# Designs tried in a protein design chat: VH-VL binders against AP-3 complex subunit mu (apm3). Part 26

Target 1, 249 residues: AP-3 complex subunit mu (apm3), of Schizosaccharomyces pombe (o94669r175to423)
Amino acid sequence: TNEFFIHVLERVSAVYQPNGKLAFGTVKSDMECKCQISGMPLLLLSLRPGTKLGNVRFHQSVNLKRWKQHPDQIEFIPPDGKFTLASFQTDFATQKSLPVVVEAKNKLDGRFEVRIRNTGKKSVENLKILITIPQALKSVTVTEGNYIFRASKYTHMEEGILEWSVKKLAWTSPALVLTGFLAPLKKDANSTEESSSYSKLEHLDLQYKLQGSTLHNFKVESLKMLNHPDKKSYKGVKHTIIAQNVSFR
Key: E = the ipSAE of ESMFold2; O = the ipSAE of OpenDDE; V2 = 0.75 times the mean of E and O plus 0.25 times the DockQ between their complexes.

## First folded at step 9 (VH-VL; framework fv_disitamab)

Design c45 (from c33 with heavy chain G105D, light chain D93S; at its last look DockQ between E and O 0.63; V2 from the best seeds 0.00; counts 0 for: pae E 2.9 > 2, grease 19.4 > 18.9)
Fold by ESMFold2, look of step 9:
Structure c45 (fold): chain C 249 residues (1-249), chain A 122 residues (1-122), chain B 105 residues (1-105)
Amino acid sequence: as target 1 above (249 residues)
Amino acid sequence: EVQLVQSGAEVKKPGATVKISCKVSGYTFTDYYIHWVQQAPGKGLEWMGRINPYSGGTYYNQKFKDKATITADKSTDTAYMELSSLRSEDTAVYFCATEIGYFWDTDAFDIWGQGTLVTVSS
Amino acid sequence: DIQMTQSPSSVSASVGDRVTITCKASQGIDSWVAWYQQKPGKAPKLLIYAASSLQSGVPSRFSGSGSGTDFTLTISSLQPEDFATYYCQQYESYTFGGGTKVEIK
């Protein structure tokens, strides 16, 4: 074995305005590595020139003096096996948007409808849609995947979170649809005509994984072994976006 | 394609009644409110009322409570507004519009009919 | 009933100008305001909802702001197709503002 593997994980938290405009968001990134190089290699990892790692925390093996002089270069002696080389954070201010688009509507007969599309060029994995349900559910239908209703343990199971899980959402797939039916609120016959039997659903959250994509211009350019400059090390680089806290308001 | 198609222009004499239709296509008629809006010549927009086509329930602007009657026919996917005891000041363009129920807390009028001109003259 | 006082009643402007239109509600209404554009002989078109959210397909030169009682529609750089009448509307009782006609100077 003579390889060094780098897995760049971008963990996303974002809130979108009703028009789909980003209200705010953060990206927390980790460079997770696996070293299969024997001996005590002195490695130099070069990122795209001009790269800045915000609020970075390095593994103890990193030469901080070199990094301070050249912030796009990371010099280190890796431990054997798996370790985290760096953790850093950036604002979600890149020009890239997340690929999962949601359309969600309330109907006057107590139905609600959630439509999910993948606008990217790669499959979305482990998609979970969390829908806040303000009153009892009568039924749920999905075009694909599974659902579970997690009632609040402090109520008579009228309020809770509806979880819709889809293992894979291909970019070639038509929109996936969840349709739910609310049970009407039990109303006094003397209540006004202005009162609705159905509360408006207002919120949902997304979680998912996206392989082979990055939200910004972060790239590994090279990996060199400084104490053996003529020896070529093999590297594998993998990028994953984990959307773990994406909501719409 | 979602579409609201209104009946054609009407010319009426004072004291008459007119019934304007608004036919919905492109979505299930009972899903969303239908609103009615008046625009007098050279004037602004004024909300008149709405109907829940699923329940038949209505809610009116008090100004129009005794002038307008809003109904819905589920069998033809058509909402109606009847104006009674017409006077010259009722001369206006009347629009129907729908309020889509997005989760994102919007009650705006997303889709509008083309408008129906009602002219009241002796 | 909540009244919406819209000002100015008209604006004379040139292509490229920044145009600002205001609406004042008679009571607090949070951010529950829409803005519409209407061209002569046509139905209104939704531009802005929830005070600041841009409707799909509307150019980014349009923006909305405000909360409580004071709301603003801004056109950052007026284009020829923007000469029209603009209306605000509050959601609680659906009252429209009186309108603002944006005219070529």
Scores: ipSAE 0.352, ipTM 0.727, lowest interface PAE 2.9, mean pLDDT 85
Fold by OpenDDE, look of step 9:
Structure c45 (fold): chain C 249 residues (1-249), chain A 122 residues (1-122), chain B 105 residues (1-105)
Amino acid sequence: as target 1 above (249 residues)
Amino acid sequence: EVQLVQSGAEVKKPGATVKISCKVSGYTFTDYYIHWVQQAPGKGLEWMGRINPYSGGTYYNQKFKDKATITADKSTDTAYMELSSLRSEDTAVYFCATEIGYFWDTDAFDIWGQGTLVTVSS
Amino acid sequence: DIQMTQSPSSVSASVGDRVTITCKASQGIDSWVAWYQQKPGKAPKLLIYAASSLQSGVPSRFSGSGSGTDFTLTISSLQPEDFATYYCQQYESYTFGGGTKVEIK
């Protein structure tokens, strides 16, 4: 067969402001390839004109001389099977938000609420919400998915991480809600008229996978076999966004 | 819709006591702090104190500690502020406010009452 | 107690002008500062929270910046409806600045 597949994986790390606005972020991208072309093909992958690959690392098969002259062209002799053609990094500053919106609230009675909503046009998969719990957790309820509380390994420490997992969040789905209840703080301080009975949650991390989208409009324009221009080849391009280390605070 | 509705304007004599109310609607009364803010005529905003409607705990600006008493009634979703030993200097608009916030605790006052004018005159 | 020194106390400006108001805290308060707008006879309206976060529904011509002790509210292009008094506030003890009246020139 004469097939070549490219899977562009964009791994996103980001910090969001309390209002949901992106503060800063980075995207680490990998071009994962699968070559099923007979013989020793010399391939030319052409990217969208003007494409710049920041801090790029290439597979050893890449003609770096040509790339330096034409930064939007990658010439290479692929190995058989799976390999990473290139890894590169770009900023996430041009994006205002990711497709998952998070709302979170502390209540005076020790209750806290986290709401997640898909504001995009595609389903989000394998969502994990990690909430740092600074005190004893009394109970948790979720509208969908599962949760696990991982207590600290330290003896007498009741804090831990609450993990909320959702397999799929469709863009048509209403907001999902996690409600938790903290146990009251054991404070002996009788000196203040108002003592904080509950710790405040301040941070959560979000992880998820989004298929079929790109953050930077990364586009492969063409794939050509230079040593056999008359030979029919097949190209498939897939895009995946992996949100990791996405913090809201 | 979240709303804080305060009681009407008051006219009092020096030495008198006044109690103004702030009724909460649109959310669970005990979920968030209720704050009180003073604004004398032509002057700026001054924070007076807050109450935790859930616990009843209060925290005051030291300046108003002996002037204001803040309370809350869970049965009516209403916060109160009582001003004692009224003087002409206590003439002001008094606001109640809450900090519902967007993400966790913003601590900013995002919802306000309409204000209550208290006039102290002989 | 943390003090908030707001300046200027008043500013005369025209429609379209850039207006900057500053607030200095007596000690470091990270980014726990809010900005309010108040019109005569009305309650204050929250504009900015967490020093730079724009409250929902507030026009983008409003922006906040700063951290630690120095904070600023900026109106990039003053509109007729922006003539009002503005206040900064810190969250630790809820202290307000003295206010800045933005008046028409």
Scores: ipSAE 0.651, ipTM 0.822, lowest interface PAE 0.7, mean pLDDT 90
ESMFold2 (binder alone), look of step 9: mean pLDDT 91; pTM 0.939

Design c46 (from c33 with heavy chain T106P, light chain S53T; at its last look DockQ between E and O 0.60; V2 from the best seeds 0.00; counts 0 for: pae E 3.1 > 2)
Fold by ESMFold2, look of step 9:
Structure c46 (fold): chain C 249 residues (1-249), chain A 122 residues (1-122), chain B 105 residues (1-105)
Amino acid sequence: as target 1 above (249 residues)
Amino acid sequence: EVQLVQSGAEVKKPGATVKISCKVSGYTFTDYYIHWVQQAPGKGLEWMGRINPYSGGTYYNQKFKDKATITADKSTDTAYMELSSLRSEDTAVYFCATEIGYFWGPDAFDIWGQGTLVTVSS
Amino acid sequence: DIQMTQSPSSVSASVGDRVTITCKASQGIDSWVAWYQQKPGKAPKLLIYAASTLQSGVPSRFSGSGSGTDFTLTISSLQPEDFATYYCQQYEDYTFGGGTKVEIK
């Protein structure tokens, strides 16, 4: 009762080079709120001084004049319940790193190996590893989690996407490993050339959540009720990074 | 850590045969291709062929198909290249190199042996 | 049987100069090109793969570009240790370019 909740969500799309350097990326952020304050409170949300909200779109209740003069202050009268206070975008072309490190190798006998590790100091949640499989998949072994193979409609039971799901990857965990084995392609009986029975695997995408961290210096400093400064209320703030389109090339 | 160590320099007469070794350490020998590259004196690099050490399958540059025979010995983690019917134009440094099969990394040659000089003198 | 035509065959340059080396493939090869540095008496060293991706441990003054048939290696500010011969390689069937010898004046 008499609380205001703010959940800052940073949705990340990125492409990394094999050496771990960021090739490009974007961050789309939302301030998702839930108002449990009675009456018609006039709220002032203060952000860390110097905070910039790129391409920002505000809830209709936001005082845009105050924003223009003080871009790190957001004055508004919240609706009851859940609403989005602001949506904004930040350029990801900085030297920032995500904590999930991947090593992926093809072997000549049709095996492939995907190793993942958390190099951060916070647990990674709801990790999904999407592996593009270019030919029939014979078997899969994982050290933890579950997998599902979704065959392509065009090449029934021959190629598709292998989804590896891990509920939690603790920062103290050893590397988790998926090992797969491709079924060999049938050699053309008319072929006179030596050809590989196995195509190279080249594509891998990650999805996950990382709670309690941000990719930039965004911080909610304070929330004040301007029209009832003597009223008691509570503020809850949560930060989540959602890596939704992270690939390697 | 990963190393390709080649056999030492050799001096041969025309018509002879030489067998160059390339011993692998630091990874599982059968996981990745082994390639062979020729560099004649004062000349550039020329790819000769490769071997799949797991299957024994080979693929040769047409120029070297009748000159070179590439083999692999799983028991000693060693690849070999035999050059037959040596002629003076076969005088060169011969390199072995490995192609590690990263998903998005190089199909290029990351690790090279130190090279083996073969001199064919009449 | 994809030919790689590398030019120039040699370059004479001073420390600090920008050096540009090109390779032209006889047919389209997407981005499947590597660049190597070779110093006298040594094995080649991989610098760049997939046309533009810098190998780990290679100084950032090296860069690669191109796709299709035309590829370029650039050294933005030549250093004394960059005296070497440079080779491109396509890796559909592994043909090397003829090499470019970079000499410090």
Scores: ipSAE 0.306, ipTM 0.649, lowest interface PAE 3.1, mean pLDDT 85
Fold by OpenDDE, look of step 9:
Structure c46 (fold): chain C 249 residues (1-249), chain A 122 residues (1-122), chain B 105 residues (1-105)
Amino acid sequence: as target 1 above (249 residues)
Amino acid sequence: EVQLVQSGAEVKKPGATVKISCKVSGYTFTDYYIHWVQQAPGKGLEWMGRINPYSGGTYYNQKFKDKATITADKSTDTAYMELSSLRSEDTAVYFCATEIGYFWGPDAFDIWGQGTLVTVSS
Amino acid sequence: DIQMTQSPSSVSASVGDRVTITCKASQGIDSWVAWYQQKPGKAPKLLIYAASTLQSGVPSRFSGSGSGTDFTLTISSLQPEDFATYYCQQYEDYTFGGGTKVEIK
């Protein structure tokens, strides 16, 4: 068997403003590989010309001398099985938004609404929305998926985290909506004509997976066996974006 | 479409009282604050106060606390502002406004009424 | 009460000019500042909120900056329809600046 698989995992951390504008973000990428090539192959992985790997960490098998001369080429003798060829970081500043848009509203009656929408062209998987609840939660309804409320572990604390899970959000799907109701604050409002009876939501975190896309246009151009150029090798490249720390605040 | 529609222009004598209305449509009336803003002729904007249509709670600019009374009628989705003991200085355009577009905290006034001119003249 | 000092009170400019309006808050208010445009006989129109976020539908020639006590509205290239009066506002006590009338030079 002469097969080599590459799975590029891009893990995204980002902060968005309420209107969806990106404040800042980073992408940590891993090139996860699986080598099923007999013998002792010397491989050359060529990336798109001009590709720069920021803060890159290579597997020990990588010829660093060659890479320094040709930053878009990775020469290495792969171990058998699974290994991480390279890990690197890139800025997410060039992107204005991720494919999942979150909209939230606070109401004066303690009601809040969270809307999520897929604005991309591919389905998003394993979507999880973590909503920080600042006070007692009365009820929750969702148009799709499931929710769990995790109360704070602190004594006499009624706040917690509301977790909204959606297995799949198709790009053709209408917006999904979570509606929650907060309990009134136990405040002696006797001193002011207007008392805020309800806290407002201020923080949401988003997690999800997106298959088949890349955020920084990473591309593997070729994989060659240098010591056996006559041998046919098989290359498979997969891309996954993982939103693991995307916050809206 | 969200709209705030105010009552028509008023002409009053000094010492009189006037009550202007702001009818809300396009969203749930009780969801968001209603604000009132004064603009004297040729002058700037001045915030007067707000009401929580849900609770009925009000918060006033200290300058207007004895001048303006803000109320809300949930049955008609209408906010009101009553101005008492009218003087010539109260001659102004009065706007109602709401903040419905944003997630948290106090927000900018994204929707405005068309304004109501109140003229106080002897 | 938080005071908003807006300057200048008026500015004469030509089409294509860069116009800058400043508001200074009497105390720190983070980024909770909005900018409005008002034309004669009309209600104010929201341009910018949260100091620098452009309201939907507002041309990109408008921009806001600042945090804490100093805030700025900038019109990068003044258009004929931009001749109006502009106001800043802080969210804490909803105080407006004194306004800036942008007039034709």
Scores: ipSAE 0.556, ipTM 0.769, lowest interface PAE 0.9, mean pLDDT 89
ESMFold2 (binder alone), look of step 9: mean pLDDT 90; pTM 0.934

Design c47 (from c36 with heavy chain F104L, light chain S53T; at its last look DockQ between E and O 0.60; V2 from the best seeds 0.00; counts 0 for: pae E 4.7 > 2)
Fold by ESMFold2, look of step 9:
Structure c47 (fold): chain C 249 residues (1-249), chain A 122 residues (1-122), chain B 105 residues (1-105)
Amino acid sequence: as target 1 above (249 residues)
Amino acid sequence: EVQLVQSGAEVKKPGATVKISCKVSGYTFTDYYIHWVQQAPGKGLEWMGRINPYSGGTYYNQKFKDKATITADKSTDTAYMELSSLRSEDTAVYFCATEIGYWLGTDAFDIWGQGTLVTVSS
Amino acid sequence: DIQMTQSPSSVSASVGDRVTITCKASQGIDSWVAWYQQKPGKAPKLLIYAASTLQSGVPSRFSGSGSGTDFTLTISSLQPEDFATYYCQQYEDYTFGGGTKVEIK
């Protein structure tokens, strides 16, 4: 047919403080395209005026002279089928919070609880919660999803990563809960201090996908065919956010 | 709502013993440590020790190990601190405190009792 | 024991002033520091934990910073209700600083 598709993928790495404040964040983006336009179209893709693409790498078909003169315009002759038009960084503004929030508690009997909820307006997909477990894990209970424990490769064979997988976290649902129980630590007979049987959990990481959302005001404004300006083609643009390494500390 | 409610003020003579209570409500008593803190008149805060109400295990500041005995009663959700062989320098306000509901890896004292004044005078 | 040296011991300031209080640990303690406010005859109130994280319900004029051995509590615009004594605490072995009394002029 006579169509051109653009999928903007935003891959996020972020660290949040306990109060929800962003400490650090990066967004690495790819503009994945699929060309189903016949002939040899000379295309001009226009972005929101004033858009600047950081550390951009373009497909070899892009007219770099034009881009240097007009950084919000990308002129190219696409290959047929799927290709990556650009890979770049976008600014990670502190105005917008990611929608998944976490509460965690440690208890003296070795129980811990991790509670997650969605504060956004779209469902979160393919949620993985990676919990660093500092000692042997006796049991786990989850309100939804599945879990697996991946033991450490080092000499500390009792510790590892607990992976909690949830296919969907709806924005309308109550919080999801994981409860786990740790096995006690070995007591030090020479200590004058109370021996703690349990280390506390200190870190967790999230991975997930949001369709139909963008972290920044990144927008494809238009797509024009320069060498046949009276011909039009259908364009489809979609955005996906992939949270890769979102940490709560 | 989480609360730590301490017993009332005490006036004692030198050589006596006092037992201060700290009753917990609003959470499961055995989930978190109970700490004790001394504040002598016009002085700063000084940590005395803690108890694990689940196991009964204790850990003391060396300064107080021969003065204070910290216990917990699971049946009444109450922690106790007993001060023995009271002297005038033991005159102070004594607080109990616990840590609740914090982000991973924090031990700060969020919830405090109202304090118990112990006065030792001859 | 890890000692916490708190400075100054007192400060007299006007409403609207910036007040800075410091604590120095005798050895490295990462970010394991809390700050408390205490008014006369009352129990301490937690302001900041993990060196820089504001406790829920604490006004944003309070902030904490530092890591390792040097830590700071800042009140960006002093209010009349901030008359109190402030304490730092490290929670590896629970030692408090000596306190800083903040007096409104």
Scores: ipSAE 0.170, ipTM 0.620, lowest interface PAE 4.7, mean pLDDT 84
Fold by OpenDDE, look of step 9:
Structure c47 (fold): chain C 249 residues (1-249), chain A 122 residues (1-122), chain B 105 residues (1-105)
Amino acid sequence: as target 1 above (249 residues)
Amino acid sequence: EVQLVQSGAEVKKPGATVKISCKVSGYTFTDYYIHWVQQAPGKGLEWMGRINPYSGGTYYNQKFKDKATITADKSTDTAYMELSSLRSEDTAVYFCATEIGYWLGTDAFDIWGQGTLVTVSS
Amino acid sequence: DIQMTQSPSSVSASVGDRVTITCKASQGIDSWVAWYQQKPGKAPKLLIYAASTLQSGVPSRFSGSGSGTDFTLTISSLQPEDFATYYCQQYEDYTFGGGTKVEIK
């Protein structure tokens, strides 16, 4: 067989401020490859012209001299099987938002609501929303998916993390809603008439996968076998965005 | 649609007491704080205080702690502000407002009543 | 008590002008500042919250910036309907700035 597969994985870490703006974001990208080519092929992977790989780390098989002369071309002799051809990092600052929008509200009665929406054009998979819960949680309801509450191991405190999992969020789906109820704060009844009887949510983390999209328009244009230009090879390219640590504060 | 509807204009004598109302509709009354804001004629906005309609807890601007009493009636979804010992200086438009919010920690006043003019004159 | 010092108290401008209003907090308040527009005889209208987030339905010519103690409301190109009084507010104890009246030049 003469097949070569490339899976570009973009892992996103980002922090969003209460105003909805991106405060910080990074994308770590890996070019995961699978080589099923007989013999000892010399391959040339051509990227979109002008492509710059920041802080790139290459597989040992990569001809670095050629890359320095042509930064949008990667020449290499692939090993058999799976390997990482290149890893590189880029800033996420140019992006305004990710395809999943999160809204959260605190109510005065201890109720809180978390709403998630897919604002993109593709389905999002394996969504996990981690909600930091102050103090005790009375109950939770979700419109879809499952939830697990994990109490903190450290303190006698009833605080913990509420994990909300959704297998798939279609772009056509209405917003999903998690509703929770917090237990009242243990306060001195006589201390302050004004203090809220309930803690407030302040932090959410989001994880998910998005197939078939790129954040930085990374594109493989061609794969050529330089030492056997007459041999036909199959090239398959897949793209995946992985939100790892997307925090909402 | 969320609305705050306040009671009508009041004319009072010095020393009198007035109680103005703010009726809430379009959301659960007990979910969010109700605030009161004073605006004297030709002057700026001044926050007076707030009430937690769920607990009944109140918090006042120190300037108004002896002037205003804020209450809430859950049965009618109505917040009240009573002004006592009225003086000419209390002549102002009084607004109620709520902070429904959009995200965690958003406390801006996004919904306002139409205002109630209280005139204190001899 | 947190004080909000708003400046200027008034500004005369023409249609199309860039208008900048500032508020200085007496202490750090992160980004918890809102801006309101008020027209005569009307209730204030929320324009900006969280220092820089535009309220739904508000024209993009309005923008807010700042964090900590210094905050700014900017109208990039003043329109006829923008002649009004503007107020900043902080969320910590809900103090308003003194207001800025934007008048026709």
Scores: ipSAE 0.574, ipTM 0.769, lowest interface PAE 0.9, mean pLDDT 90
ESMFold2 (binder alone), look of step 9: mean pLDDT 90; pTM 0.934

